# Designs tried in a protein design chat: VH-VL binders against q9umr5. Part 182

Target 1, 268 residues: q9umr5
Amino acid sequence: SYKPVIVVHGLFDSSYSFRHLLEYINETHPGTVVTVLDLFDGRESLRPLWEQVQGFREAVVPIMAKAPQGVHLICYSQGGLVCRALLSVMDDHNVDSFISLSSPQMGQYGDTDYLKWLFPTSMRSNLYRICYSPWGQEFSICNYWHDPHHDDLYLNASSFLALINGERDHPNATVWRKNFLRVGHLVLIGGPDDGVITPWQSSFFGFYDANETVLEMEEQLVYLRDSFGLKTLLARGAIVRCPMAGISHTAWHSNRTLYETCIEPWLS

## First folded at step 8 (VH-VL)

Design w21 (framework fv_dargistotug)
Fold by ESMFold2-Fast, scan of step 8:
Structure w21 (fold): chain C 268 residues (1-268), chain A 124 residues (1-124), chain B 106 residues (1-106)
Amino acid sequence: as target 1 above (268 residues)
Amino acid sequence: QVQLVQSGSELKKPGASVKVSCKASGYTFTDYAMNWVRQAPGQGLEWMGWINTDTGNPTYAQGFTGRFVFSLDTSVSTAYLQISSLKAEDTAVYYCARNYRWGSGFYTYGMDVWGQGTLVTVSS
Amino acid sequence: DIQLTQSPSFLSASVGDRVTITCRASQGIRSYLAWYQQKPGKAPKLLIYDASTLQSGVPSRFSGSGSGTEFTLTISSLQPEDFATYYCQQLDSYPTFGGGTKVEIK
């Protein structure tokens, strides 16, 4: 039968958000065992991403151990960064398709209601003062805050994203790259009408330069240096890009057309 | 068995250079970064930097730029530390140490395998 | 650079005693703290990582605790083979070691 599917939610989210996704999977791949991980829900999604990675890893190990043919990951928003790190830190993962639903893979640089709730008087241009402090790095949002006007501070202060992207060297980088490269398919999903992920091309490893001009994945140093394997995966034919217009941030997991076009084909 | 074996002690004059080797066995050399740690006689441990064993890219602590060079020969699973223009203050035991990560692959938590140390004495 | 201060720098204890060594960081380092044991003439040995996780093969009498800026290494019942110098190390930024604590058995 079908490989099991593991779902990882996003910021201020929970397993409840995926009820429509479960319906779609059941219709097209009946009998699929889908586990939506109910960890770090709501406010707890603000805890440091490395702490979340540890907790989610403990949850996925027994699922992967019982599925010798492999598993699929569907990871939404911030959850896509958790899954990036899981694939790097797990020496024994057997993930076939890693499906990233509108996740800020190169980071976030934009004002949202979430950030305004946490930092109500700060604009995106000033968040670097908070996020690149030791206190700020205790919040998940700051772990992937990527201010293109303070790239030196991002590289030195980011305790999570700069490390998993290989933008700052780390002793475990070589093993993290080897582990990540075991993934069968990296399926990237996102679009211009998301309204939260800024720039939206971050979901496809594109990001702002210092003038806020978006440079796509192939122009990024992390790709050109093959820091964690993107160039190798692309050469292997393992990267799938599935952009779709007309979908807001909270609708990626509940849009049938999106599911049929971008997710369904990768659930073996 | 996993081990790191270092070259023997060296006695050098000020101004000379020395090259310490650290040969790994029992594991895949390129899977783990290699640290260098110094310990002067009667003093504590001092981290000098690390080298990525897959790419060969070194990272040096602030006090160890310039005269200190980390390098590799992956064909023989060996890391090297070269010190140029030796000074009396360089007298120390130099250790290589593998970056520790638990079997789960979580980020680095320490150094789990160490070489036996190489004493470098600089005197006239 | 993050400075680590160990206390005490020296202690003398009897077999069976409970020994506690403290490591204080100049700024918050979360749980990114490791403890090492170094016996005279030997390379250091990793005892504890991630502040409280015991390395495989290390006796259960060793334990670590703490987070942020205050950390402790405890030996619940000191044995003759525990004569050594103990070092803490932070891994939050460029690694630094504490000054060491020399434990002598009476």
Scores: ipSAE 0.005, ipTM 0.503, lowest interface PAE 12.9, mean pLDDT 88

Design w22 (framework fv_dargistotug)
Fold by ESMFold2-Fast, scan of step 8:
Structure w22 (fold): chain C 268 residues (1-268), chain A 123 residues (1-123), chain B 106 residues (1-106)
Amino acid sequence: as target 1 above (268 residues)
Amino acid sequence: QVQLVQSGSELKKPGASVKVSCKASGYTFTDYAMNWVRQAPGQGLEWMGWINTDTGNPTYAQGFTGRFVFSLDTSVSTAYLQISSLKAEDTAVYYCARNSRFEYPWYSGFDPWGQGTLVTVSS
Amino acid sequence: DIQLTQSPSFLSASVGDRVTITCRASQGIRSYLAWYQQKPGKAPKLLIYDASTLQSGVPSRFSGSGSGTEFTLTISSLQPEDFATYYCQQLDSYPTFGGGTKVEIK
């Protein structure tokens, strides 16, 4: 009766982090087949995002094929970007609800403990020197680094995010848009107390301008140009925004109130 | 059946211009980028650039700016390569080649390819 | 501009031989490498993409491996129709091709 759920984890994460989410789903939607993909776990989550997209695609194809009524995706943090790309590169996906848990959909521009661990001398003001090099683009976190003070470098050097967001031309852009538009619902979740995703509005397709003033989705060129279908989805009534305060980055998949408010309603 | 069919061979004098066509069939023309690849007699393959079939925007590889122009006529699913001010060193087989798939990152190689158009530049 | 160096440029082999061709990139290209086969007077044919993924319809005797800067195309048991020139291509940035490896009958 319930569509299968596929879960994609985030940076330095694994399937074990979702044990509470699985408990919630089993309580409210008993019998749901939930597959938490344990590819690119831990340090392997640093592999280039296009490599991760290929691996996750191979894992989701048989799950989707077995579920002709459709599937739901729950994609956490960096995993939300993997799922963005999956929906674009798959000609025949049957995803109903794409639930994005605090994912930096417009990119990341903030100092975090994860970045300091990976690049100890990094500050948000100088990380562009590393991330926008060919070497830096071999790391997943640099694939979605979006420095609003060096937007020209982001547009030219980003090997992933600028392309899937249609911010730089790509030969496959038209087909990626058509594929993405097949999604039933785009459920965006995030909040001001996340502490990692910066700006937190990136989870809702908002982002900094050159003065670090956050512009919301409807003021982004990506939306206005309808580069990959956001304007079309919004007009169709397919975008759901569910912001919630009081939730830290590592708690999105283990907060019962968040689950009941933002996730449960979209798991048919 | 997905295929690309190119125009026939051309023999030109130095200083003339040539326009090679590449007609696509069996798929939606604007869904895939079109690439141009050159091969001089007895030499290897050389990527010249690509054109976005949805927007019409061309991108040229280093060495192919100026005299080389990529264009489209989407109403007949055809891509064009124009070479002006022909030189003897432009003698080559010119191939059009489609991005092989849209479901994978970037260019997962090229497939299909046109059969090639031999352009010979001699006096 | 990323340069690809193929080795050897030429090899002689017999039917049934195991043939290996290497392709080295001047900088890291992750797994974004394709292999093509070209027969005289014909357009190239895509054999392998993403370093190791076999194109549909290509015989299983062809295999690719490698990542970063070192890549290998292997033909496990050479057949008469495999005598051709082979090219690697990087797709990490603007595409470039290797110089080619001509496989001839011994």
Scores: ipSAE 0.000, ipTM 0.429, lowest interface PAE 16.9, mean pLDDT 89

Design w23 (framework fv_dargistotug)
Fold by ESMFold2-Fast, scan of step 8:
Structure w23 (fold): chain C 268 residues (1-268), chain A 124 residues (1-124), chain B 106 residues (1-106)
Amino acid sequence: as target 1 above (268 residues)
Amino acid sequence: QVQLVQSGSELKKPGASVKVSCKASGYTFTDYAMNWVRQAPGQGLEWMGWINTDTGNPTYAQGFTGRFVFSLDTSVSTAYLQISSLKAEDTAVYYCARGHRFTLPWYTDAFDIWGQGTLVTVSS
Amino acid sequence: DIQLTQSPSFLSASVGDRVTITCRASQGIRSYLAWYQQKPGKAPKLLIYDASTLQSGVPSRFSGSGSGTEFTLTISSLQPEDFATYYCQQLDSYPTFGGGTKVEIK
């Protein structure tokens, strides 16, 4: 019958936010076993992303082992980056559809209420001073802070995103690429009215250049070099892009039209 | 003794301005953020925002647009809330309350010390 | 914004009663919840922080429990000075308060 679904939440979030998503799945795919992981909830979502990857890995191993036909991942916001790394570090994952729900896959460069709460006096133009320090890299949000005006600092100091995107060398890069390429489908969802993810095209592997002009995935060095397999996946027809206007950041998991259009088709 | 002492009650006409003070004593003023909390008559508590006492930079909650200004005078350990172009809906008790300006993200201090409150009444 | 729902909004009790107030968050907030007591005409007073840690000087009859989305404040044996309005507050993001629970004498 239907493959199990594993849900990974975002920054300052928890499993409770996915009540509507669970209703939609139950309506269209009755009998689906959905596990929403209650790890790194709320303030704990600020812990370093590598720590979160380890914890989520421990939680998903028994679920994947019980489902030899495969599982699906639905990963929201920051959770999409956790899932990106999870798929790279697991030699034996059996993920069919990885559904990335408005996640900053190329990083974040924008002022948000989350950043103002955590760093009340920060501005996006000066946050690089905090984020690209060893202390700053102990915060998850700094692990994917990508200042396009200080790309040299991002490449040298990012302990997470620069490594997982293959933008800085790592001994495990070849193995991480091989593992990630085991995924059946990479479903990318996002839109211009999100209001939090900046630029919103980061959800589709687009990002700012040094002049803050957005370059799409196919113009990125990580794509052109095929650093972790995006070019290979696209060639296989395994990348799905599902942009939708009119959806704010906290509504991606609770909009029925989005679910039916972008998520439901990939939940075999 | 650690305490926050606020200025006295104010009765204002619509369109006027008011400036509420909150004087801290018994601790190092710049070690704690100063929060502002509003309570309309018969209503619950509403967080308005905070100000970083070390840098003077304010952060405002949604709904406190343009007319509300947080400021400091660190030489006298005093925080200020100014409300301009007063409206009847601004009638409330305004509290200052201390919380940590910066903590580890997995630990947050609650508001342990509060001012006594300043009643601002806006009526014609 | 994270919304907090308190229940009941009002309760009537006698001295010596055990009273329980609940606070539900619209999303998980781990243990980043505080409880305050407010008496008429007075500023709120912190009772409990980090969901279950009693503030220094607060009587042991007050206790807090819970994590994630559901929290409770318990007063094991209500005293005359405990008649007040109680508020929960989340500190997981920009602070928000519950609507309050008024504990009145009967």
Scores: ipSAE 0.000, ipTM 0.399, lowest interface PAE 12.8, mean pLDDT 89

Design w24 (framework fv_dargistotug)
Fold by OpenDDE, second read of step 9:
Structure w24 (fold): chain C 268 residues (1-268), chain A 122 residues (1-122), chain B 106 residues (1-106)
Amino acid sequence: as target 1 above (268 residues)
Amino acid sequence: QVQLVQSGSELKKPGASVKVSCKASGYTFTDYAMNWVRQAPGQGLEWMGWINTDTGNPTYAQGFTGRFVFSLDTSVSTAYLQISSLKAEDTAVYYCARNHYRFGSPWYFDLWGQGTLVTVSS
Amino acid sequence: DIQLTQSPSFLSASVGDRVTITCRASQGIRSYLAWYQQKPGKAPKLLIYDASTLQSGVPSRFSGSGSGTEFTLTISSLQPEDFATYYCQQLDSYPTFGGGTKVEIK
């Protein structure tokens, strides 16, 4: 039989967004138990990411407990960060494949419709004033806002991304790294035509430097320092990068070709 | 008390069938997967497979397909192992073992039944 | 399937001895390795999981170590009740057991 699949949605999503993915999984892997977690749907997805992590943890624990063979996680967009944090805080997870589906794993620094909705009068260049404030950090979007021009503020004020990245020192960094390294495979999916994740390379742990030049994962300090285990995972062949062009952000979970190429191979 | 209690020893002829029961108590039966482990006389432990106690979905290890059937009666918190077309080589002690998820390892078994000896002899 | 090879298969020791049992995996299994103790006529008992974590209630004289493909169970000072057969189990994939190590009285 196939390992259970747990799906975590993104910003402003619901379980209904993944109806095609469920269909694909059922078709190609009959009998797979797929659970799309309907937590923090819609506007509730703006709740602080740590709150979301706690909620999702409560939901996945029973599923994992009943699946000794392990489980697969498919985590879309913002959900990818939730899942990474989840795997970092859980010393008892049994995740085989962690599939990060177009997630801003290294953060977000771009104007999007999501940002405009929440902060209609702010440009990305000024968002640091809001996002790195105490009240700004009460919104999920700000929890992974990564302003390359205000690195000090990011490092000191980011209550989520900087911590799970191990970029800011904290007492749980070593344990979180250990926990995250329990994953069998980290499957990173994204592409240049996403239109939302900015830069799109963030889905592969690439990101802007101070000059807004995109650097790859291997050039990032979090990799070089192995702060949360990326270098270790890569060294043991546990990281899979699956870039795909021609896919918009809202289509990653519904594209059949993407599923067959980047997702299906890891749903054993 | 948290425990698994298995049915008693069985003596069967070749070709017959046997059904071993494993009754759980002291915990929520459907919260933990159940495994079956075989141990031939004087031999080591062999994992036979597991069953999802919530969905009833069984998974059989290689070599344990066909004649081996895992089933449940959740109303009485009991898992069953049925072996059909018994052979002499099926002579073994059969254990049910609860999978414990807590603290990370997927298949470590923290709770075992006392075992059921099935002897197949002409 | 992942094969586990235990060594030695048999070990004669005296009370108070330091005993080391080795479990080698045919491939890397991360830290998903457990150790069990089995006495005659009894079900196995979980001793160690995640390669080095001691199960609750297990004496501290038991310890586990290792990573990748090589793991060890150590009994720092063998006690009379420790004469038994020990099995390693990998949990990286569907579980498999080692062939066992019988610890006998010398």
Scores: ipSAE 0.005, ipTM 0.490, lowest interface PAE 11.2, mean pLDDT 92
Fold by ESMFold2-Fast, scan of step 8:
Structure w24 (fold): chain C 268 residues (1-268), chain A 122 residues (1-122), chain B 106 residues (1-106)
Amino acid sequence: as target 1 above (268 residues)
Amino acid sequence: QVQLVQSGSELKKPGASVKVSCKASGYTFTDYAMNWVRQAPGQGLEWMGWINTDTGNPTYAQGFTGRFVFSLDTSVSTAYLQISSLKAEDTAVYYCARNHYRFGSPWYFDLWGQGTLVTVSS
Amino acid sequence: DIQLTQSPSFLSASVGDRVTITCRASQGIRSYLAWYQQKPGKAPKLLIYDASTLQSGVPSRFSGSGSGTEFTLTISSLQPEDFATYYCQQLDSYPTFGGGTKVEIK
């Protein structure tokens, strides 16, 4: 039988968004137990990411305990960051494939409709003033705001992303790295037509330098220092990169060609 | 036996240096960060900073930059605190303390060394 | 830097008394507060973490409460071995300690 699949949604999202994904999985892997977690839906997705990680952790423990052969995670957008932290904080996770659907793994620096709805009068160049305050860090989207022109503020103020990426040191860093390294496959999915994740290469651990030139994963300090295990995973052949053009941010979980190309091969 | 054992008391003159050791046993040294906490005679507890036991990267609290150096010898599961150019104000008991792994907030100290008294006098 | 103010700095109590110590933070720290006991000549001992969670091996007469900026440590029935100095510590950012409360026999 197939390993169970756990799905974690994104910002302002819910389990309903994954109805097509569930249809695809049922067609190709009939009998797969798929659990789409109904936690932090809609506006609750704005709660601090560490709070979300704790809630999702409590939900996944019994699922993983019932599946000694392992489970797969499919984590969309902001949910990919939640899953990054889950893999690090869980001493006994048994995740085989971690499939990250267009998640801002190195952070976000872009004026999207979601950010303008939350902070309507702020340009991306000024969001650092809000996000890098203690008040701002109580909102999930500010937990992964990464202003390349104020990297010193990001490193000092980010309560979540800078820590899980090992960009700022943390007492749990060694155990988080050991836990994360137990993952079987890290499947990274994203593309240039996403329209929300900025830069789109953030989904592949690329990001802007101070001149807004994108540097890819292998040029990032986090990779070079192997801060949480990316270099080790790549050396093991455990990182899968699956970019696809023509897919908007809300379509990653409902495109059949993407599913067949990037997701289906990693569901055992 | 899970424990932290520190070196013995030191009596130093102003301007000298001192190196305090903290030897861990009974657990995997590199799995837990190590902190240093100071207590001057009759005073309260003052956190000095911490060191990542896997990478050796130290982080110092604002009052403890410059003369204070945290280091490690992972082959003997030992953390070190070195204080250079000793001043009378450095007279204190110096404790090493292990971070307890807790989800989200690791700054509890569940295991402490017995303390090392450093006395600086002329 | 988050400042912690403990009150009182000193208190005299008798065996069997209910003792209450307060810790106030200069800004909100959620429930990220710990309490330590220090006896003369010894290292501090962790009593309570996450404001109200009792450390294993600590007697049930010790309890903690509070959230945000106001926290309380209570000893429901003081015992001879409880005469010590008590410190609060915040865990929301880099650690800072309160000034301590010395509990002396009356």
Scores: ipSAE 0.252, ipTM 0.702, lowest interface PAE 5.5, mean pLDDT 91

Design w25 (framework fv_dargistotug)
Fold by ESMFold2-Fast, scan of step 8:
Structure w25 (fold): chain C 268 residues (1-268), chain A 123 residues (1-123), chain B 106 residues (1-106)
Amino acid sequence: as target 1 above (268 residues)
Amino acid sequence: QVQLVQSGSELKKPGASVKVSCKASGYTFTDYAMNWVRQAPGQGLEWMGWINTDTGNPTYAQGFTGRFVFSLDTSVSTAYLQISSLKAEDTAVYYCARDHRFGYLPYTYFDYWGQGTLVTVSS
Amino acid sequence: DIQLTQSPSFLSASVGDRVTITCRASQGIRSYLAWYQQKPGKAPKLLIYDASTLQSGVPSRFSGSGSGTEFTLTISSLQPEDFATYYCQQLDSYPTFGGGTKVEIK
């Protein structure tokens, strides 16, 4: 009776991370068909995001086709950006709730252990030199690197995030916006104690200006221009914001209180 | 069903201006971007830029800034290319071309083309 | 801009021949390449997109392959209507076309 749930993991992650989430869903919505996609696991999560979008698209098509009443997406961290693009490129998606679980929707600008592992001598101030090259854009993490001090380079070089956010014009932008707007609910989850997503408000479409002052979603040009439909969704009452303190990046999918507060209400 | 019909050939003197039209039918005009592609006599294809049919915002390729202007009239599903201060080197067939709808690609390719408009610039 | 180099620029072939045309990109473009056919006095016609996906209505004798920087268009058995100029186009950034390959009657 419940709509199926599709789960998309994050960077250096796999389906194995979602055992607790599946237990919570089974307890509150018994009988729900939950599919955690085993694509681009571990190091494969570094592949370009457009390649990941194509692979996940092929996997979700038959699931959506079997559920004419709709499906829900739960998309964690980097996976939230994959889901953003899926909703835009699919002319026929039937997604009701898109639950974005601590995903850098406006991009990432922060020193993390993941970046130090990949680029140990680079600091956030220098990473633009690598990420905004053709070579750098072959790595998923660089596809959503958003340096607020080099916004012109980000706009010209980002092969993924700048395009799906409508920050740079793209021939498919109008169709992508129409497709995205079919979503029933956009549920945004994140919080100040995440420790990885920088700024944490990126999960709510907030981001740094050139002085590293965070501007919230309603102050972003992307929102004001309604580039991919955020302003339209908000006016429709379709955006849900669910911030929660005290949750670290790897705990969003395994915290019962978060599940009950932010996720459970949207799993019809 | 989908058709792009362009205006007829033009013969102009250097320094004149020309406005080429491209009328779309068989689909929702604002759902697909429109591109312009030039082909000089005996030469290959050269992409000039595109215009967002929803916003009217044009993007020009290197070398097509200044004298070239893309515009729209959405009420009649028509895109326009205007070339000012015509030079002999502007002699070419100008094509309008519709973007393919395949969304995960960073840019697009052209699924339907107009028949072309020959613009000849001669003394 | 990403530059595309086609080879050969010209080839002479007979009906029934297998024809192969190569397109090389100046940098990696994954599978983001399309192929067009242009007959004299006509607009180009889309044959193949995403390197290997045949456009609806295009005969199965046309096929595309390749990824990264090297791509191939193959016509398995050339027909009289296939004598034309063929162009590759990349979709990784602002569109650029190869110089074209003219397939002539021998």
Scores: ipSAE 0.006, ipTM 0.570, lowest interface PAE 9.3, mean pLDDT 90

